# Ledger of designs, part 6: VHH binders against q99177

Target 1, 341 residues: q99177
Amino acid sequence: MKRGESQAPDAIFGQSRAFALSDSSVNPDVIEYLKSVRQEALRTNAISIKNHMNLQKRTRHKSSMYDDEDEGALKRHAISPSLIRLQRNVEIWVRWFNSVKATVLTNAYEFTGYEDETLDLLLLFLKNYLEDMPSKCTTVEKIISVLNQHSFPEKAEEKEENLQIDEEWAKNILVRLEKTKIDSVEDVKKVITEGDKHELVGYNQWFQYLINNEPQHTTFHEKITSKQLWVLIKYMSNTWIKEIHKKGRHYRRLQDWLFYILVHTPERVTAEYTSILRDLGKKCLELIQKKPVEAHENKITLPKEMAELNVEIPAAVENMTITELTVSVIAVNYGQKDLIE

## First folded at step 6 (VHH)

Design d3
Fold by OpenDDE, fold request of step 23:
Structure d3 (fold): chain B 341 residues (1-341), chain A 123 residues (1-123)
Amino acid sequence: as target 1 above (341 residues)
Amino acid sequence: QLQLQESGPGLVKPSETLSLTCTVSGGSISSNSYYWGWIRQPPGKGLEWIGHIYYSGRTYYNPSLENRVTISVDTSKNQFSLKLSSVTAADTAVYYCARQGIDELYWKPFDYRGQGTLVTVSS
C-alpha cells in the first residue's frame, strides 16, 4: 500500500491548545508578557477616555455665531482617525508581534531528520525503485552504484515492505538527486533529509501555492529562499494586500501568509529591501485610509501553527487588522516611523 | 445520527503493532466532503493528530508518526482502521476516530468523534 502525503499536525483537527492563560501548558513568560500588554492597553485606553470626556465638557459653551467667511483657513490636515489609531496603538501592536515572532522562531516545529534505521529503509526503497526502472540514464546508474556501496541492515527488506513507502516519494527524490552532484551515500542522505527547495517561478505559481497551502515556520526554511521572500513581499504589496483588505475569496489564507512573511523578514535589511518594505507600508496606509477599519469586522486571526504554539491575541490587539500590523511593524522595526507620523 | 465507534485491543505489547477499527453508522464514509481520521491523547498530554484518510484511500499522516502509521478505509463496511507499528510506552493513549470536514482553504474542525478507546502498551 502506498503511503499518502505527510502533513504537520493540525490544531483544528484536535490539537488546539487551550487559549486560556490559566492553561499549564502555556509558557509562563508568555503569560507574563500578555498580562503586561493588557495592563498597558488598559492604562492607555483609560487615559484616552479621560481626555475625551474632558474635551467634550469644554466644547459645549462657545456657540459664538460669528459667520465670518474667512476663506483662507489653512485646511488643517485633520489627521485621519485611522492614523490616530495607528499612532496610539503602534507600540503595543509591535511589541506583541515581536513576542509572537520570537515564539514562532524558537518553538515552531522543525523537521529534525530521520532516524538512522528509517533512513536506511528509505535508501533501500530508493535503491529498489531505481533498479526497477525500465530505462536508466547515466545519472541513475551512478546513484544506484553509490547506493550499492551502502551496507543495509539485516532484514531491512522486510522492514521496508512493512513501512509501505510511497513511490511518489522516490520520484520526487530522484528529481532532486538529478540536480545534485552525488558521489557518496552521504550525499544521497543529505538530499533526502534536506527540504524540497522547489523554486516556484512567477506570480501565478506562487499565488496557487499560497492559496492551497497553509503557511508554516518550516516552509520558510525548506522552500522559500531569501530572494523569494522578497518576491512574495512585492506580490503582497502590489496585489494580494488589496485582496486581504477587501476580504476577498482568499483573504484569510493570504493574511496568514502575510503574517508569516513578516515573521520571517530579516531584522536587518539593505536600503533596497527597506524600500520594498516601505512600499508595502504605504500601500497598507492607503488602504486603511480609504476604508476605515470597522473595528469589529476585520479582526486579526492567528494561523494554525501559531495557535498551536499557544499564541494569544490580547485585548489590546484584538481589533487590530493585518494591514495595521504590517504598517506598524514596518514603521517601528524597520525605522520607517515617518509613515505613521 | 452519525456515530463513530472505536474497536480493538486495549493492551498491546512493546514492539508490536497497535490495530484499531472505527465503525461509522448513520452516515457514509464514501463522501467527498469529509476526511476520516485518528487522534490520540496520552495521559497528561494534549491531543495529538495521527492522520486521516479520504474515501478514495489518500492518506495524510503526522510526520512524527509517518513511518509507523497506516490508515486504511473499507467503504463496503463503512469502516476505517489504524495501524501503528513498533509501539512503545509512549504510545499509551486514548485513541479516537473522528470525522473532519473538508475546506478548500482551511481544515475544518472535526465535527464527530468516537468515545475513545484506551490502548495501553505494556509487557
Scores: ipSAE 0.000, ipTM 0.216, lowest interface PAE 10.7, mean pLDDT 78
Fold by ESMFold2, fold request of step 23:
Structure d3 (fold): chain B 341 residues (1-341), chain A 123 residues (1-123)
Amino acid sequence: as target 1 above (341 residues)
Amino acid sequence: QLQLQESGPGLVKPSETLSLTCTVSGGSISSNSYYWGWIRQPPGKGLEWIGHIYYSGRTYYNPSLENRVTISVDTSKNQFSLKLSSVTAADTAVYYCARQGIDELYWKPFDYRGQGTLVTVSS
């Protein structure tokens, strides 16, 4: 069993930095597209709900002598109680989830910020550590050369001596620096601020990691790469969602991880990644329809960190299961509404 | 350069209404690309989304607070405001105003926020 350990700088010096995404980071035409999609989604959602209600009423009033095959198909369609429950609740469940996602993602940036003075101290400590190494390879000498380009305040040298920084931190930063191309001080700063990513490989290592560790929002931006996130989504679809739904061993821990995986899934994904999400949604729907939710079992519980973020399950969603949430989120947030219609 | 600045009383009595205003400078609040929002950080806790407003006046609130929160916009002053009614000690926090990219079906991180203002609820 391997645990991922972060030896990146602790938040002992960190203060929350202002969030900063400038308008110049997004093409204006993309912004207009997103606004039009929002407007159409809002109007389409209202129209779709109205059309769904009208379809239900028309099914009750439908009389057509020319299309008994369609009427027979409607009579023979298995409208499961589980699907009806999804249709009735999807909007409130996804609305709640989206507010939680906003809260978690907002807090993710707080834990990675450093004051400029603190970052200068970390850079100076790293530089001094590397300069004092008894034998230096060419890459270490290049990193030292890059760090020499940075102007350190006179006070930084004095304060660095009083700083509680473990040499083990510097060793771990060096390992990560050796894995990246370093051409400027900004490259070193990026390594320091991004944290140490997991080196876990394969289903068994990930399974053991997940069942032995509680998820946290910082784990996803500091420890888990985007590639690894999508590997975990595939494991969910292929294996873990079934174990969660049937209350298999470790189902509560796996549910907690699934919840955070959904929170950290990117808002815009390519067709390839949309297909991966759709497979998970299909599996969720299949499981829900084959074994409907039992009363007061399998309802969602929040990971322990959520109490620290002032996130609670309101009464309106208290009986939702994670499998119901998962298919609802995939259907609404990723354009797969046919799964629940 | 876009700037957001919070203003309002730093001390509020229990059961009263907390009232803050955010002034936007270096950009227009009348943008169909952004929501204008409020977040807060209670002492020793993480950030909590309060809600946001589109410049036309449409609002979206955190369900846990929606019964007590009102966000409004004044496009002529390039400002938006927060009112939180019936406050208790639990509402003591640093309050930030912020800009957030629009996606009704997807929640985006805030891309700009103010420096924050501490509001203390105390008898």
Scores: ipSAE 0.006, ipTM 0.303, lowest interface PAE 9.8, mean pLDDT 71

## First folded at step 10 (VHH)

Design h2
Fold by ESMFold2, look of step 10:
Structure h2 (fold): chain B 341 residues (1-341), chain A 123 residues (1-123)
Amino acid sequence: as target 1 above (341 residues)
Amino acid sequence: QLQLQESGPGLVKPSETLSLTCTVSGGSISSNSYYWGWIRQPPGKGLEWIGHIYYSGDTYYNPSLENRVTISVDTSKNQFSLKLSSVTAADTAVYYCARQGIDESYWKPFDYRGQGTLVTVSS
């Protein structure tokens, strides 16, 4: 069944706040359209999730060099067991991770917010709301003047007159417009189409955001810039990976964020960014060797959105920790194999 | 305006090689800002990423398909292609070509895609 509070449909299509089905600021006819689009996406995603789960089972069944079972070697090579374990498993762990990354990224379409026709309708709704206000400050009058410069199609006005505007949506947009310098219609369009951008600055604001929010694919589409991703990787290196490794107070949440950060790290990166990843890998290796963790205590778990996609951890990799996965991915996918040698 | 158009045979016999070409119009495939990729949707199922290529020839493939897939680029024709070997009925799908930003690839895998082409694998 569909989940009433699930964020999975939004993750697939990257819906803006104005199109949220429970948002009281959204026009009812827009809600009906969005329900139809969400229902189609959910049906498509559910079928893909089941098919992806079957692919994971096939991968586990296929014979390959990754299915190496060498329990006797562990008994003979007790010295440096953490590094031996890493070296033995790195290939199968990274192959599994790359398959998961492919699944997470496969169903994403580029979504730019509203279609042009819908955006013209929303602009007209906003204009009419502002013109009907009983008292208008200078800012409102400027916004009306800017909107008057826009040429609305006759069909947009006809559709707007037949539809009841959601005044709460218009109030919310006005609040955001008053925080922004508006010089043209394009500035108004940008405010409507863009959700709240993350203006989070510094360690404490980011830490509070992460511990209070579950990671989702759409967060990386809508809210986290490329520069902010690398800031988060630095925070992982400097502080959060230690918290994860020692099972500190927020380790499950931080682990979920680290997993999604790895999924969304670009395949091609500059030498500067490679160095940042290498530092994280070094910290992971240091923790693995200095403070070995019993596998049964710190097994990797998947973020909740992954379970909704029917992504599973196969038995062959279930005893992996996130710190082991992190150094493995950095070593193999980013050319830092000397870390595990 | 940028446009991507798939072309190739709609019917392929089992064990043969599926071959598709994507023609890029309204933009250049020779860009250090983009990957050029293939995705597919089997009947009644969700989308599956196949792989992508940088215009210099560097490729990245879905691990579940990597031993059967080859993606190539021809910058002189502004085209890139997909070959999927040893096909079975499970490879029947609508195939799409697509563009993906490199610096934005970690959160926005595609910003443009083609209309799609159905490829059926049948005896």
Scores: ipSAE 0.000, ipTM 0.344, lowest interface PAE 13.6, mean pLDDT 71
Fold by ESMFold2, fold request of step 23:
Structure h2 (fold): chain B 341 residues (1-341), chain A 123 residues (1-123)
Amino acid sequence: as target 1 above (341 residues)
Amino acid sequence: QLQLQESGPGLVKPSETLSLTCTVSGGSISSNSYYWGWIRQPPGKGLEWIGHIYYSGDTYYNPSLENRVTISVDTSKNQFSLKLSSVTAADTAVYYCARQGIDESYWKPFDYRGQGTLVTVSS
């Protein structure tokens, strides 16, 4: 049976296959990121070449590193209209956000495992794939033996053929099964249920994932660990919040992800984590004050999942930007009120 | 100090596999703090990220190249490698190996790279 390719998440797996749809060698946002990498790599290489050719190391003043910093006192001349806007609206905006957060955390879909029927069909598809392999190692034969002990519902073969499972899924599961000791069907079920464990690591993989996928509550339960959440917050602070604020490429997608990151940021945080949030808040404030947002520009929109949960944007919130929401949430919910004073 | 050095054939025939090795000296490739990556620059064009690898063997590739790219690591030799299959003239470029930090407190996309090696794809 021939199967078409789809941009939407597969219903069975709850994941997008958007990576296969990139036709260019690299999309524009990756190109801009790699331009920064190229500039950094070229400067590092030039420094190394100079040190090698010089055969001596010249001592630089300790002050030279600090003499390059901007004078911070220039930011203290007047309270900006953008800061006054924040001060006037912060309570209303945060109350709305807290309501949205409660709705998402309480009512949004959360993958907790496959229903028994679906899991049986996945096991049957895997079994059929493995049995049809031209050459089988001992690990594959052991997995088949384990699966043969499982009782399948009588019409499972008919339903399996109607199910939209592709062979690439089975190949990926087999790779993970080969890394695991398999003694029972329950071991196979565990590997299948834990899903695609492609642990995204590093800036480029996360950026590609975010721009190609809508945020969903279940992603923060199944794919994004607590440690990774804080890495993403740092990426927001260092890079993505600037792109959102200036309406750069992918700004709507990145805005949606920032909204969900805020929703899923733990209510109880350590001083270390509070400092990370404070850095993001300071960056948001800096952007708002240097490039004030006019009415109707970059106003917040609801991610698809929130709209499906009947979240509404009240009139009091209609002109708020995600940048304004971010600093407001950090100031009020995480004890950083001096940011907006 | 840390040094990365590319090595491998400078000439590859169309439809064959480009193969490069990066040797790391002045530091260990077996680090939980770094990825080891490949980037390239075609003549007269911008820099293109190819992919990177963690020392455990986990790989991550540019989606536009992932069907043709394999990156591997040999921790016993302190090396990592690139294979790019089914090459064409469009794959002619200067290839660089590089280290990429994963800790955001000292974050840089690439903090060290090699001098680069030209690979030409030609009949």
Scores: ipSAE 0.000, ipTM 0.137, lowest interface PAE 17.5, mean pLDDT 72
Fold by OpenDDE, fold request of step 23:
Structure h2 (fold): chain B 341 residues (1-341), chain A 123 residues (1-123)
Amino acid sequence: as target 1 above (341 residues)
Amino acid sequence: QLQLQESGPGLVKPSETLSLTCTVSGGSISSNSYYWGWIRQPPGKGLEWIGHIYYSGDTYYNPSLENRVTISVDTSKNQFSLKLSSVTAADTAVYYCARQGIDESYWKPFDYRGQGTLVTVSS
């Protein structure tokens, strides 16, 4: 499998492509979507340029009064019933979502990390393991140096001797450390505490992972990097949201993932990321407008882990779809209200 | 009728290797239509896919566990096994062996699974 060459940032989107379009593992639908997005972006830019050019030309031409009332009938785009529904419920839905988000994030802190004492023992074990290596590369030496700066608790050695840590653990951690810039003990701690961030590469791998794994809060800390999160959002926007909306084969699992993705989406995002969210919102809106999901057909369900947190679904939210929630959250939490206006 | 049965120790010490075997009856592992896999459910958590194996020996693992997981198949015994090295308390879970169908390039959901076996990691 050829090392996915870091494709140069797309000049239009300013982002490096998350995947090589030429990769056989790329879903053709994603490729088509990206093409469509590009085309739309080009159209919008072309229109913007045309409008700017027309504004410059309009300043020179004299106001000839030609009254031609082209009755361009303001086709009062009849606000779709679906849009009205969104407008009426968006505040309630987003409030509920935010409460759920807060609950999930609060409880996540309880599960975070080795006790400090345990972590110290792990660090000590790692240190000893690395020091005992017959040959040390520059990276290993650096890690040792960093670990030597750490103040280990008194009697940690006695406790470590009792800690039957498998050398295989240290080997695995070392592999991860070698892939990470280590400048401090804190960096080492992060690598130890952070799950194996083996990066899934490509649409197919992610898809398979999602459909075969229930989403968990910890997954987003252990497995999903910030960059990968946005890749997932793009996949949602391009392909998975349609499957969810149509109640495809994996719609429940994908729905659960989408819920967690929303929960773990940063509150503050750059303009670029906002654009990605906006695209997802637009797609959701499009789907809702094309086929209003009869509330009875695709009620929102909580992911299993969230359900276990005794998160309740109020009556006002019971008939909400994940697609509706998604566009609502994007509209309100990320300042994209124009999507629902 | 296809039956899958997990077997192995219910208690494993930290840093040791968890070892489980799945015995398949009422069907052959040597089928080109299925993967044979392992999933687990930690207490109070959702199901986590561990990995699967094809009868040819081709494996795919959850990336989060890839460095610690080994799945093997013994077609002569109609069994496949799971090894999870360097276990911690986080590996405490009910472990299930399961059959997974193939749909073109996509994996199907597990259609058959064992009853599950609780494995506790405790000193």
Scores: ipSAE 0.000, ipTM 0.191, lowest interface PAE 15.0, mean pLDDT 79
Fold by ESMFold2, fold request of step 23:
Structure h2 (fold): chain B 341 residues (1-341), chain A 123 residues (1-123)
Amino acid sequence: as target 1 above (341 residues)
Amino acid sequence: QLQLQESGPGLVKPSETLSLTCTVSGGSISSNSYYWGWIRQPPGKGLEWIGHIYYSGDTYYNPSLENRVTISVDTSKNQFSLKLSSVTAADTAVYYCARQGIDESYWKPFDYRGQGTLVTVSS
């Protein structure tokens, strides 16, 4: 009985269709299972990147027994060593970035909207977190009072414990709750399900926000509008990319924000937005051409949230700077290859 | 109200092609406002975006899968489909179809999904 799905007495998984994630979306073990599944997927993607790095290692052959005629030929061409390094590595760097982007976006994005049971579990976690705080201001006491009016399902406490919700989530929700008038449980639910409605304006407010806050994936759909994303790209091009490249006082934080901006830039953009990206790419190229390759000490590091997801930087990519990545991504992913040719 | 429903075989042999269809009801797949996508979750692993399609046929795929993935749309049946070739046990997962709003300035999260269907790859 090997043809198609013919029925056989000894068929494997006769009931394999009984399990579906939507059937278990209210099961408290599902969230813990999803966290475990996320970590394994990141490890699998690291193996795929390692295989691409092995292909690049085969191209690194530099036998001392043979003459350096290739290096001599390159010396006859009047192009900078930094541009040659970029041209040589752009394929591997962009491939790595695209794999990281796909992994980060698919693993970090939750479906929007919560089922009522899931909202009840989040409310219970928040309530427990607030009740366990060592000291409580009147605002926290008000929020606890509001949450005490809510009727939780009988088994919610056991399901909440199995969720293993991060305390940092609760801290962020509390900050948002303190900015809002809270009169009912529905007000708390609204804060949980919606992003911050306030808008930062102008260069100085954005600069202060970025240097004082680590970027998170949720920031880019809850707090930063699409128009603000492109304003930030212009600030990067005009000012911040230079600070990153010269390892200025805030370079690590600004690098993390640039990385997240690149990740959240859509694949299909208008000609107007492409021009904004091109300006950033031109600035990046200008900066890397002013310094010798041996002086590149601004190696890319993963933002904290991505490092906690166990995304890793393979050896073949470890000496890339964010400036080199940025121009590479713009050149390849947004049709601006003339920048590096 | 919009509804998305996955359908297709729950068991696929290694090296064969996994094929799933998503039926859209309560709305039109022919929309300038949405991509139509596939996401999966292998056992013990996180959610993995597979790809999405615009109703005119433009596709965008996860680079880790792009050599094996085809997403297609049939506007006359209000359906879109996933084919994943040369499957292995690593492709065992719950597969979801989903809708994603289009924003030329920002990657938007999925706003609707199906119930999901388990596909097991085993000999």
Scores: ipSAE 0.000, ipTM 0.369, lowest interface PAE 10.7, mean pLDDT 71

Design h2
Fold by OpenDDE, fold request of step 23:
Structure h2 (fold): chain B 341 residues (1-341), chain A 123 residues (1-123)
Amino acid sequence: as target 1 above (341 residues)
Amino acid sequence: QLQLQESGPGLVKPSETLSLTCTVSGGSISSNSYYWGWIRQPPGKGLEWIGHIYYSGDTYYNPSLENRVTISVDTSKNQFSLKLSSVTAADTAVYYCARQGIDESYWKPFDYRGQGTLVTVSS
């Protein structure tokens, strides 16, 4: 039983690639159809980084007035070597980041739902999967019963056979179905079409989710609301960034998430949200300054999905840490340059 | 119905400039609601955003390509174009023109795109 290589979740089908389009066994027509569907679904989010460099020419109002000459020793606070490094590389790093961001967002598929035909095929696959289960609980039997009431198109079986639907998809859907009262086929359709909207509530739940799941672009659309994103940023700022910096047990996973969080952070933010980002930036800076050597040991790695998108780490970015990237992005993209000045 | 169609040479020599035009039909480019952009997909790779243009001529490019990319718009012809200079084998890809909705707070996905055109960079 060749353990089918868990194909990366197809953005069109959510968490699991229901249909491996790349499989040579898939009917070219189906591939074309799915490509067409993908094409229609492929709403590439181009991030217009409107560099609102509103260079507000802060007219240095020379407010001349405060004469107080106190000659106190301008202790030339020796600029930290770490800060110098940031100042030298910030433009390059941010440019690279913006490129990556654009790439990731372009590959973002807005899942607008399944076409009826596709949904029917998914239902059929699910039905067959459940029927083939060696042991069926009462819930599964009920679901099968409901699915048997659905009228499938005459050629659906032929089409289903040509579609490579991952059994893992069915397993995941079943878990969701078991948690939902299913009285009709419409209920099943709803579960299939509705993203796992289980709102993760609280630090512990989010932490467990992050450490156990790889970040994907689609995750941010399916599971993370705008409000929740900021909650995650706060958690990152308060706790996780330290773990990343110290190379804790989950530092790689958290790093990957931080990268995606940055990618999905809106370009235009309110003063309140800017403050939150600024706090994160400050914390990053503090960590960098306290342990500059350790920071350099935590070279940035690419999340799996980004690697699959053929994102490359140029030589100029190779020694950059995610902490350094974070403060750089905040400083430049969100007008907090004073953090690195 | 809005339609976008890419046109241009399918073969470009190294170091030359790739030039493509997108013709828009069934809608006007002179809309304040949309950007018009280019994306590409190299063989075996994911989609890459190239850039977009507003009908006024305001442009934004992928920083990785910024020095080589020029996007222009001709509102009279309801067309916009892509120029990519100093091409290499790495620029071989299917190129798509696309429309992008404008949201003040969020990047909207491209809601319409052309069928794409393969451009091969070869000697």
Scores: ipSAE 0.036, ipTM 0.365, lowest interface PAE 6.1, mean pLDDT 79
Fold by OpenDDE, fold request of step 23:
Structure h2 (fold): chain B 341 residues (1-341), chain A 123 residues (1-123)
Amino acid sequence: as target 1 above (341 residues)
Amino acid sequence: QLQLQESGPGLVKPSETLSLTCTVSGGSISSNSYYWGWIRQPPGKGLEWIGHIYYSGDTYYNPSLENRVTISVDTSKNQFSLKLSSVTAADTAVYYCARQGIDESYWKPFDYRGQGTLVTVSS
């Protein structure tokens, strides 16, 4: 346990000098966040700070008369290939996105409760899933025991096989069940039928939630408040978008979440929220410009629910990345065209 | 010499608003070179960044606290303040006000901070 050298308060000033971000006492997540915020702030405020720093250069008027006619070589800033790509495809991509958005918002499944028969099938699926687990903790055993006390309808097994229930559903339910005292099958039913009312607070909790849960339209209505949406956008901008771009361990899941976040972002936003979106757009653009080749390899994939809604990826969108889509949507739908001009 | 001093109640009831003020002496808040911020350390936990403010009133907050946090500045009094609404036991911490330098491209680490003030949230 290496005793972090508590820099002794300066005996003279009674105040502790600045803790370096490298201080072991600082939450690593906070450090990462601050680094990301720094990067974004510099990008957005660079125009205003450059103007103020130029004022303190007291131009000592060295009068040197040299008339050097510096021919303003219009350095034709060669538009980056990535920017050209965005400019060429932005309208098509945004049109597609808007169609997908409309489809999701109109046709996505709204949870209105399960019929008793459906609930029984879900319970059966859960039971089978848990029984097939290679290792069972005491909690899982308890849940299995409770489920074994339930009388399942005749031919439920046959019907269950017809239900294309995803194992991911069972995993997510199990996480919730583990957090709940389960004494009866009614408790299990309640967990299945009740939305996750747990309010997630902080970066770590949200991150864990995102990586462990598939995004759905209903999730945004039941779990994510309007304020929380913007928190997620900030986290996406500051940290998660980099993970997506680098194809980190959870890049696919995070990509899916980013897609849904875009879908559920309000059409009309305040100047403050526009600024947040703009920052996300800038970050995406920066990443695209730094690693254009990698971007082509990270083709957009559809979240499961969207696929189930028969959303298709046309040829014109096939090579598009989520980062390209994000900046395109922000540029066009939120009036930030200067990002791609 | 620059000095920062936190002031405010050490006890706040749940659901109420925590309010702290930082008084700066030996330097001006109206500097274009610095942000003025708040950090906290809950018992047994690491330091958490809350947010900061520029002398013009521009603010940046930790997203996890953004909905509950308001930082304001009074240049005439050479003070800036923190409000944290809807407090819970989780908000019990030592709160520090601090100065944060600005580099051309980066926020610098906090270079000065107050002694800190313990705020306990208790019924």
Scores: ipSAE 0.000, ipTM 0.210, lowest interface PAE 12.2, mean pLDDT 79

